# VH-VL binders against AP-3 complex subunit mu (apm3): the designs that were tried, part 42

Target 1, 249 residues: AP-3 complex subunit mu (apm3), of Schizosaccharomyces pombe (o94669r175to423)
Amino acid sequence: TNEFFIHVLERVSAVYQPNGKLAFGTVKSDMECKCQISGMPLLLLSLRPGTKLGNVRFHQSVNLKRWKQHPDQIEFIPPDGKFTLASFQTDFATQKSLPVVVEAKNKLDGRFEVRIRNTGKKSVENLKILITIPQALKSVTVTEGNYIFRASKYTHMEEGILEWSVKKLAWTSPALVLTGFLAPLKKDANSTEESSSYSKLEHLDLQYKLQGSTLHNFKVESLKMLNHPDKKSYKGVKHTIIAQNVSFR
Below, E stands for the ipSAE of ESMFold2; O stands for the ipSAE of OpenDDE; V2 stands for 0.75 times the mean of E and O plus 0.25 times the DockQ between their complexes.

## First folded at step 17 (VH-VL; framework fv_disitamab)

Design c94 (from c72 with light chain L54E; at its last look DockQ between E and O 0.42; V2 from the best seeds 0.00; counts 0 for: grease 19.2 > 18.9)
Fold by ESMFold2, look of step 17:
Structure c94 (fold): chain C 249 residues (1-249), chain A 121 residues (1-121), chain B 105 residues (1-105)
Amino acid sequence: as target 1 above (249 residues)
Amino acid sequence: EVQLVQSGAEVKKPGATVKISCKVSGYTFTDYYIHWVQQAPGKGLEWMGRINPYSGGTYYNQKFKDKATITADKSTDTAYMELSSLRSEDTAVYFCATEIGYFWRYAFDIWGQGTLVTVSS
Amino acid sequence: DIQMTQSPSSVSASVGDRVTITCKASQGIDSDVAWYQQKPGKAPKLLIYAASSEQSGVPSRFSGSGSGTDFTLTISSLQPEDFATYYCQQYEDYTFGGGTKVEIK
């Protein structure tokens, strides 16, 4: 006992251009803590110098006067057990990229193909790929995982969302592949104009979880116990990215 | 590697017909459209038409609908464009190009090297 | 047909200059515009698609912007290999702009 744990959760929504360039993104973060320190410790959490926490909301135990004077220092007396120390926004660091790479193609015979790879160094968990389907599907084949088609209630065109779920995408694995086959659109028998029997699919979204990775530029530097300066406190810091909606447009 | 390889330069007399080939490699020929583009000497690019090699269906720029006939041969992975009743103003470089069908892209991704057709008396 | 009016027709510029090329559609076309570079005796090369997405291998000094009817290709710092003719193209019916020749002073 006499341990303090910090779990930084980064919830990400991002839009990537097809070329992999970030068009827009937001990162909303929480510092979730667990205090197992006896007594009534006065703790000082130091972040990387120059850190700014955007739109921060602190736990009621935080000394706001100290923080306003020293924005990279958080002084508090923690409650016992689990609590949220801070909720904030951070800069989306341009040096870091999300590791799931997607290649998606339409073919003139009504096939479409979605390939996904993990270019990182850690496994991607709970991957969900959402594909907007504007017409009926004939069939779907996946190399791994499961799929379900969620039909729209509003149209006669049998449109909906195809959801592909993969429990784990291992780093360095070969690409995982979904192949789908659209049913052709019914053509007007009176039409004399060339028209495609198949709509071009243009949209997909990703959701997933990464352990041990960060998209922000701040770091927990130290944790000190101010009211017992001769005593060392142990800290454990864990980072998780939750990609809530990563789009390719 | 996707490649579009066109037939060689041609010299024709007015009134003749020419047939330009565009052989595709590096992907399944029937997967993507083949487009044709004219570039007259010292002039810009002008889209002529396209073919769906899977269905054989075509769509033409109205300017060229009575001049050009676009076809595809699935057995040789080759698209063709035939120009009829050649006139001196048909002297140009003719390109074929393909669009690969990526979800988020509308573009002529890969181009042939071009075929110069010269019409002279 | 949708007409693409490209300007200027030519630009005389020096290495390091910022070059801006515009293309105006006769009606709204969302972001369905591509930009191509063509060097003498060569086929066109795709630079930008979807108005602002750079093709793989295209240097970062090239950028595209615009939506609706007005589109721009920008070369932020002209390099010797950038002297070429540039074309826009819209994808409703595939019409190209008239081209912009970028020449060394």
Scores: ipSAE 0.563, ipTM 0.827, lowest interface PAE 1.3, mean pLDDT 86
Fold by OpenDDE, look of step 17:
Structure c94 (fold): chain C 249 residues (1-249), chain A 121 residues (1-121), chain B 105 residues (1-105)
Amino acid sequence: as target 1 above (249 residues)
Amino acid sequence: EVQLVQSGAEVKKPGATVKISCKVSGYTFTDYYIHWVQQAPGKGLEWMGRINPYSGGTYYNQKFKDKATITADKSTDTAYMELSSLRSEDTAVYFCATEIGYFWRYAFDIWGQGTLVTVSS
Amino acid sequence: DIQMTQSPSSVSASVGDRVTITCKASQGIDSDVAWYQQKPGKAPKLLIYAASSEQSGVPSRFSGSGSGTDFTLTISSLQPEDFATYYCQQYEDYTFGGGTKVEIK
């Protein structure tokens, strides 16, 4: 078979400020390839014109001289089987918004609610919501999925992490909801007139996978065999977004 | 539907006291803060203070600390603001508001219709 | 206390015009700024909060931007119903800006 497969993995790390705005974000991308072409093919991968690969690391087979002259073209002689053709990094600030929206409510009586929505057009997989719990957790309920509470033994307060897992969140699914109840804090003598008996949720982390989408609008225009221009090679391109460290503070 | 309904307009003499009410419906009264905002005729908005209806705790703008007393009645889902020692300068529309939002949203998304307090000799 | 200086105090504009209102905080704030619209004889209406106003039902011609000390409300194309007074508010101690009256030219 004369087949070449490309899987572009985009790993997203981002921090959102208390005001809800993106403070910082990076996307680390890997072009994972699988070559099933007989012989020693000389391949030319053409990217969308104007594509810039930031802080790129190439496989040793890549013709760097040509790439420097044509940054949207990668010439290489692939090894057989699986290999990483290129790794590169981009700033998330200029990219499209992530499809999973998280909304958290703190109520004055110690109850809290976390709502997650898929605002995209594709299903999200392996969704994990990590909620930092600032005090003792009394109860939790979820509309879907499972939850685990991990208490921290090193914190002054009975703090911990509540992990909410959802195997699949379809884009057609209504919002999913986690509700919880925090135990009341001991009244400190120095409490202001507005003594809140309860801490507020202030930190959430998201992890998930999104298949078939790209943040960079990364596009492979063509894959050609330069030494056999008449030989047809099959090109398959797959895209995956991996939210691995998306924090809301 | 979430609604904040305030009491009617008041006319008072200087030195008098007035108590305005704000009745909450459409959500659990104790879930969120109730705020009060002053707007003098032809002037801007000024935040006065807030109450935690659950705990009864209050927090005031220093400017209004000696002027306004904010209370809440859980049994009637009603917040109150009492204005003492009324002067002509206290003539204004007073709004109650709540911040039913997410943890990084503290804006006043629901408002009462306002209560006009007129202080005249 | 954080002060919010809003400018301009008033602006005359025509339908279709781009209108920009700014609020400057006396010190850096970590929170975002809320924007309200108020029409005569009515309570203020929340227009923009936090980073996204898409869930508020507010027309897309309204947009908020800014961080730190400088915040901006933009009306991309003024409509007849947009003539009103606008206020900014910071979340830390709930201080309002002085207001901006958008009047018909």
Scores: ipSAE 0.609, ipTM 0.797, lowest interface PAE 0.8, mean pLDDT 90
ESMFold2 (binder alone), look of step 17: mean pLDDT 91; pTM 0.939

Design c95 (from c72 with light chain Y94L; at its last look DockQ between E and O 0.43; V2 from the best seeds 0.00; counts 0 for: grease 20.2 > 18.9)
Fold by OpenDDE, look of step 17:
Structure c95 (fold): chain C 249 residues (1-249), chain A 121 residues (1-121), chain B 105 residues (1-105)
Amino acid sequence: as target 1 above (249 residues)
Amino acid sequence: EVQLVQSGAEVKKPGATVKISCKVSGYTFTDYYIHWVQQAPGKGLEWMGRINPYSGGTYYNQKFKDKATITADKSTDTAYMELSSLRSEDTAVYFCATEIGYFWRYAFDIWGQGTLVTVSS
Amino acid sequence: DIQMTQSPSSVSASVGDRVTITCKASQGIDSDVAWYQQKPGKAPKLLIYAASSLQSGVPSRFSGSGSGTDFTLTISSLQPEDFATYYCQQYEDLTFGGGTKVEIK
């Protein structure tokens, strides 16, 4: 079996503003490969024309001279088995949203609500919502999944992180909801006329995996064996997006 | 459906006091701030103040601090604004509004229909 | 107090025209800006919140942009129902702009 597999992993870190606009984002990508080709194949991987690999690190087998002349072509002699062909970084600034949308509400009585929705066309896996809790947490309920509260020890205020985990969020699923209650702040009632006894949630982080999608339309056009042009190798390309640090502030 | 329904138009003499009501329905009254906005005839919008219906806390535009008193009645889901020492300049449409928004959304997405207060001798 | 200077105060336009309204804050704001539409005898209607986010039910011909001190509302193709007065609002002290009346040419 002459087979070559490519798994493109895109790890995204991003910060979203309150208006939902992307403030900053980076994507670190790895081309993980598996070579099951007999002999010593000389391979040419052609990417979509115009593809630019920023800050790229190549496997030692890559012909850098050719790549410099043709940045959308990677020539190499693969080792047997699994290896990383290339690692590169791209700017996520052109993207406005990711498929998972988070909506949070703060109420005046200390209640808060967090809603998550999959706005894409594919299921999201291993979803984690990290909610920064600015004061003591009284209670939490979730429509699906489970939650863990991790308290942070600070001298004056009880703070912590509420972690909400959902194994799978289907694109057909209705919004999932987390509801919680904050304990009232011990404030001097006489300090301000509008003194709220409750802090607001202000920070959420998301982690999840999305299979079968690419953020930058990264596309492998072809894989050719240069020393055996008549031999067809099976090419399998897989894409995975990993949201590892997506913050809403 | 979320609705803010205000009391009817008022005609007052100079020096008088008027109290306008804003009844809330469609959500928990104590969940969100109630705001008041003034609009003089042919003029723009001006924010007057707000109340926390849960705590009763109020915050005013300095311009209206001595003019307006905002209160809330939890038992009737109604917010009130009282205007004292009325002058001709107080002739305006007054709106109540609330911000039922998501994260960092403070826009007034729900408005009352407005209450015209006319001050004339 | 932060002042919002809205311009123009009025604009005459025709159906299909592109209309741009600007609000300039007297100082840099970290808060969001909202845009409202008001028709005569009616309460203001929220169009855009948080500078660029469209309120539910608002046509896509409306768009908002801006940051810091300069904010803009754009109507890409003016429709008959769009003739109204528009207001911006900042949320640090909830000050409104002076308004822009969009009139039929």
Scores: ipSAE 0.581, ipTM 0.779, lowest interface PAE 0.9, mean pLDDT 89
Fold by ESMFold2, look of step 17:
Structure c95 (fold): chain C 249 residues (1-249), chain A 121 residues (1-121), chain B 105 residues (1-105)
Amino acid sequence: as target 1 above (249 residues)
Amino acid sequence: EVQLVQSGAEVKKPGATVKISCKVSGYTFTDYYIHWVQQAPGKGLEWMGRINPYSGGTYYNQKFKDKATITADKSTDTAYMELSSLRSEDTAVYFCATEIGYFWRYAFDIWGQGTLVTVSS
Amino acid sequence: DIQMTQSPSSVSASVGDRVTITCKASQGIDSDVAWYQQKPGKAPKLLIYAASSLQSGVPSRFSGSGSGTDFTLTISSLQPEDFATYYCQQYEDLTFGGGTKVEIK
């Protein structure tokens, strides 16, 4: 009954190049905790040296004077049960890649193809691929998962959205493929300009969940009970990356 | 591996016609645009026009629309550009290039090696 | 109809130098600007697309930036193999800039 759990959730909004290289992005993170330590423990949480918590908001129990002097240390008296210890924002290193690689192509006959692979070492969960479609859609096939198309009338937007959902993308899986066919645009009889029957699709967004990794090499180094230094408590640390607004250019 | 292989260099007299070929391999010929680009000696790049090999539709730079005729042959996976009424100022290297239909890019992704056309008396 | 004014027309620089090349559009355009490298006697090679996105296989010392009318290609640390002429291209009507010849001293 002397347990302390930390769940670090990293919520990612990013723009990537198709080869997986980061163009820019932000990570909005929460340290969600569950305290099952009895009494009124005074805890010192030490992070990896050099870790910076940007735009941080702490739980009311955090000793801000200590933090200002030692920014990688968080001293606090936790409430019982679940609470959020800190909410913060960090930039992530450009060398750290998200694991989902996308190749997406238009063809002149109105066909388009979206190919996805997992290049990481962990399964990707709850993968959702959102494709902006500016015209009617004839058909879609997928190698795995489900899809739904919401035409412009139903999206509250000028354009429709094709949503492809895949529950799990294992890192050993072959590439998954969506193939779609656009319905041709009406040709203007009065136009003198050459134009295609098919718009070029330009927009693709991803959402997914990834367990057990961090974009900025975040690490909890230690948890100490300052008012009972001989007493040990169990700590459990879990990391989840939630890619919620990931696009490509 | 996507490749665009052009026909060899040509020497022509003023008033003649030349037809440059651009053979495509490594993808389905009708999937992507083929563009043509002129580079006169010591000069920069100038876009001439493009063809949609699926529909046969063309779009030309106005400067070249009376000089160049762009065609495509689906049976041989080859695009062509014919230059008519050749003059000395038509001496240039001519490139074909493909625009792969990636969602995120507008660019000439793969280029042919170029074809030198020399117009001299 | 959109003119791309590229400057400088040439630059002479040493290995390791930072080189900056600019293109200015005659009117505001989308950031659909590409940059190409052309070595003597060779076809152009795509370096940058969408103003700032690096083509696969291009060294990270190349970067692009800009929006509206002003676009820039930067070589952060010039290498001997970077001797070439560089062209910008805007995609609205496919006009190239005049080119910038980079010569290593």
Scores: ipSAE 0.578, ipTM 0.834, lowest interface PAE 1.2, mean pLDDT 86
ESMFold2 (binder alone), look of step 17: mean pLDDT 90; pTM 0.929

## First folded at step 18 (VH-VL; framework fv_disitamab)

Design c100 (from c91 with heavy chain Y59N K65Q; at its last look DockQ between E and O 0.52; V2 from the best seeds 0.57)
Fold by OpenDDE, look of step 18:
Structure c100 (fold): chain C 249 residues (1-249), chain A 121 residues (1-121), chain B 105 residues (1-105)
Amino acid sequence: as target 1 above (249 residues)
Amino acid sequence: EVQLVQSGAEVKKPGATVKISCKVSGYTFTDYYIHWVQQAPGKGLEWMGRINPHSGGTNYNQKFQDKATITADKSTDTAYMELSSLRSEDTAVYFCATEIGYFWRYAFDIWGQGTLVTVSS
Amino acid sequence: DIQMTQSPSSVSASVGDRVTITCKASQGIDSYVAWYQQKPGKAPKLLIYAASSLQSGVPSRFSGSGSGTDFTLTISSLQPEDFATYYCQQYEDYTFGGGTKVEIK
């Protein structure tokens, strides 16, 4: 067997401000590899010219001298089996936009609506929307998927997290909608001031997986065996974006 | 299309009362606050108050607490503002507006065309 | 009551000019500020919400910035249709700024 596999995992964490703009975002990337090459191969992984890996941490097998001279070339002697070749971090602000759009509405009667759309060209998988519920939840309906309400264990309050799960959201799918109904706030009998009878939603978190896409435009150009140019090697490259902490506040 | 349509211009004498209307269309009337804003001739915008059309609850700018009474009729999807004891200083254009309860949006995104109230002896 | 101090009260500018309008809140209000454009005889039009979010249909030459107490509306390149009066507003108690009239130089 003479095979080498690379899986580039991009984990996205981002915080959006109340105005919907990105406040902070990071992409942590790992190059997960699987080596099934016999012997002691000296490998050269060539990236797209001009690729810059920020705050990169390499596997111990990587020739750092070569990297310093050629920052788009990774020379290494891989261990057998699975290992992480490189880990690096980039600012999300300089990357591509995320494909999932979230819209939410609060109504005066306690109803709220959360709408999600896939604006990309690929399906997203394992979509999870976490909605912070500031008061008692009366009812929930969804167009697709499942939901679970988890009451807070710490605040003796009827607040909690509403989790909306969708297995797959195709890019061709219409928008999915969650509708909820909040219980009214307990009014102090002596308060003559019209306060909002209902709390507003103010926080959402998104999680999902996107296969076959990259935020960095990361591309492996070639994988070569430097000490055995006559041996044919198989190279497989996969890309996955994992939105794990995308918060709207 | 979401629209707020206000009643026509009014001419009143000092001491009189006027009631202007704001009819809502294009969305559920009870879903969002209706606000009223005063604009005297050549002057800026001043928030007067709001009503929760669902509950009927109101909040007023202290300046207008004794001047304006805001009401809503769910059956006609219409909000009203009554101005009492009219004075020349009450001569102004009055706007109704609504803020759609979007998650990230706090603004008066829909306005009526305004109603001119003229108070003259 | 939260006061919104808007400046300048008026500005003369030419087409193509960069125009900056500021609004200062008497206390911290996070990003709960909106900007409106009003033309004579018309209702105000929402331009910016949440301090920096552009309302749908508004040209990109308009931008908003700021948080806490200091907020700014910027027109990067003034167009003929932009001559109007502009107002800031805070959303804790809905107070408006005094307005800024943008006039042709």
Scores: ipSAE 0.632, ipTM 0.821, lowest interface PAE 0.9, mean pLDDT 91
Fold by ESMFold2, look of step 20:
Structure c100 (fold): chain C 249 residues (1-249), chain A 121 residues (1-121), chain B 105 residues (1-105)
Amino acid sequence: as target 1 above (249 residues)
Amino acid sequence: EVQLVQSGAEVKKPGATVKISCKVSGYTFTDYYIHWVQQAPGKGLEWMGRINPHSGGTNYNQKFQDKATITADKSTDTAYMELSSLRSEDTAVYFCATEIGYFWRYAFDIWGQGTLVTVSS
Amino acid sequence: DIQMTQSPSSVSASVGDRVTITCKASQGIDSYVAWYQQKPGKAPKLLIYAASSLQSGVPSRFSGSGSGTDFTLTISSLQPEDFATYYCQQYEDYTFGGGTKVEIK
């Protein structure tokens, strides 16, 4: 009953090159906590020295004087139960890669192919691939998972969206493949000049969850109870990356 | 491995015709455009035209549309460019190149080795 | 018809120097601009696509930037093997720039 849990959620919105290199983006992070410690514990959370918490907003119980003097230390008296200890934001300035690599090609007969693989060391969960489709589809096949096509009138956008969902992509899995066929646009049947019956597909977004990894150097080094220094209350730190809007350039 | 292999060098007289081949391997021939590019001696690159090997449809740079005829043979996975009524200014290296249909880019991804055509009396 | 004005026409630089090559479009275009390297007697080789994306296998000393009408190719630390002619290309009508010959001093 004397437990304290920290879950660091890193929510990513970014644009990547197909090889996984970041072009630009941002990470919005929350330290979500659950306190099951009796009394009014005075806790000190120590972070890796040099950690930067951009645009940080703390829970009201945080001693801001301590943080200003020691920006890698967060002293607070937690409320009972669930609460958010800190919310902060960073832009990616570092050369960081996300583990999902995409290859996507159009073909002149109206076929397109999207291949997804995991280059990391952890399973990717709740993978969704959203493909912008400006015309009707004849068919779709997938090697794994399910798909739904939402025509433009249901997307609240100019174009339709093909959503491909996969529950889990293990590090050791072969590439997942979606193959689609566009329905041709009307064209002049007697024309010999090249003009495409098919729009070039250019846009693809990913959403997924990656547990047990961090995108940057944020780490919790320790959690101590200052008013009872011999008592251990720290149970663990869990990290989750949530890729919300990851697109490719 | 994608490869575009062009026919060998040609020496022609003014007024003759030459037909340059570009054989594709490593992908399905009808999947992507084949482009043709001229490079006159000591000069830069100039786009001549393209073909959709799936449909046979073509587009030409206006400068070359009375000079060049671009075709494709699906049975041999080979694109061709024929140059007619050759003149000395047609002396150049001619390249074929493929445009692979990646979502995020437009580029001539793979090039043939080039074919030198020399027009002299 | 979109013109691509490439400058300089040639540049002479020492190994280790930073070299910058520019292309200017006659009107605003999307960032679908490619850069190619060509060595004497060889076919062009793709370096950069979409103005700033590095082709696989190309050394990281090459980079591209730009949007609208102004595009650049940068070699951050010139190497002896970088002696070549460089071309930009836009994709609306496939026009190439005039080329820039990079000479190692």
Scores: ipSAE 0.665, ipTM 0.864, lowest interface PAE 0.8, mean pLDDT 86
ESMFold2, look of step 18: ipSAE 0.584; ipTM 0.833
ESMFold2 (binder alone), look of step 18: mean pLDDT 91; pTM 0.940
ESMFold2 (binder alone), look of step 20: mean pLDDT 90; pTM 0.939
OpenDDE, look of step 20: ipSAE 0.507; ipTM 0.782

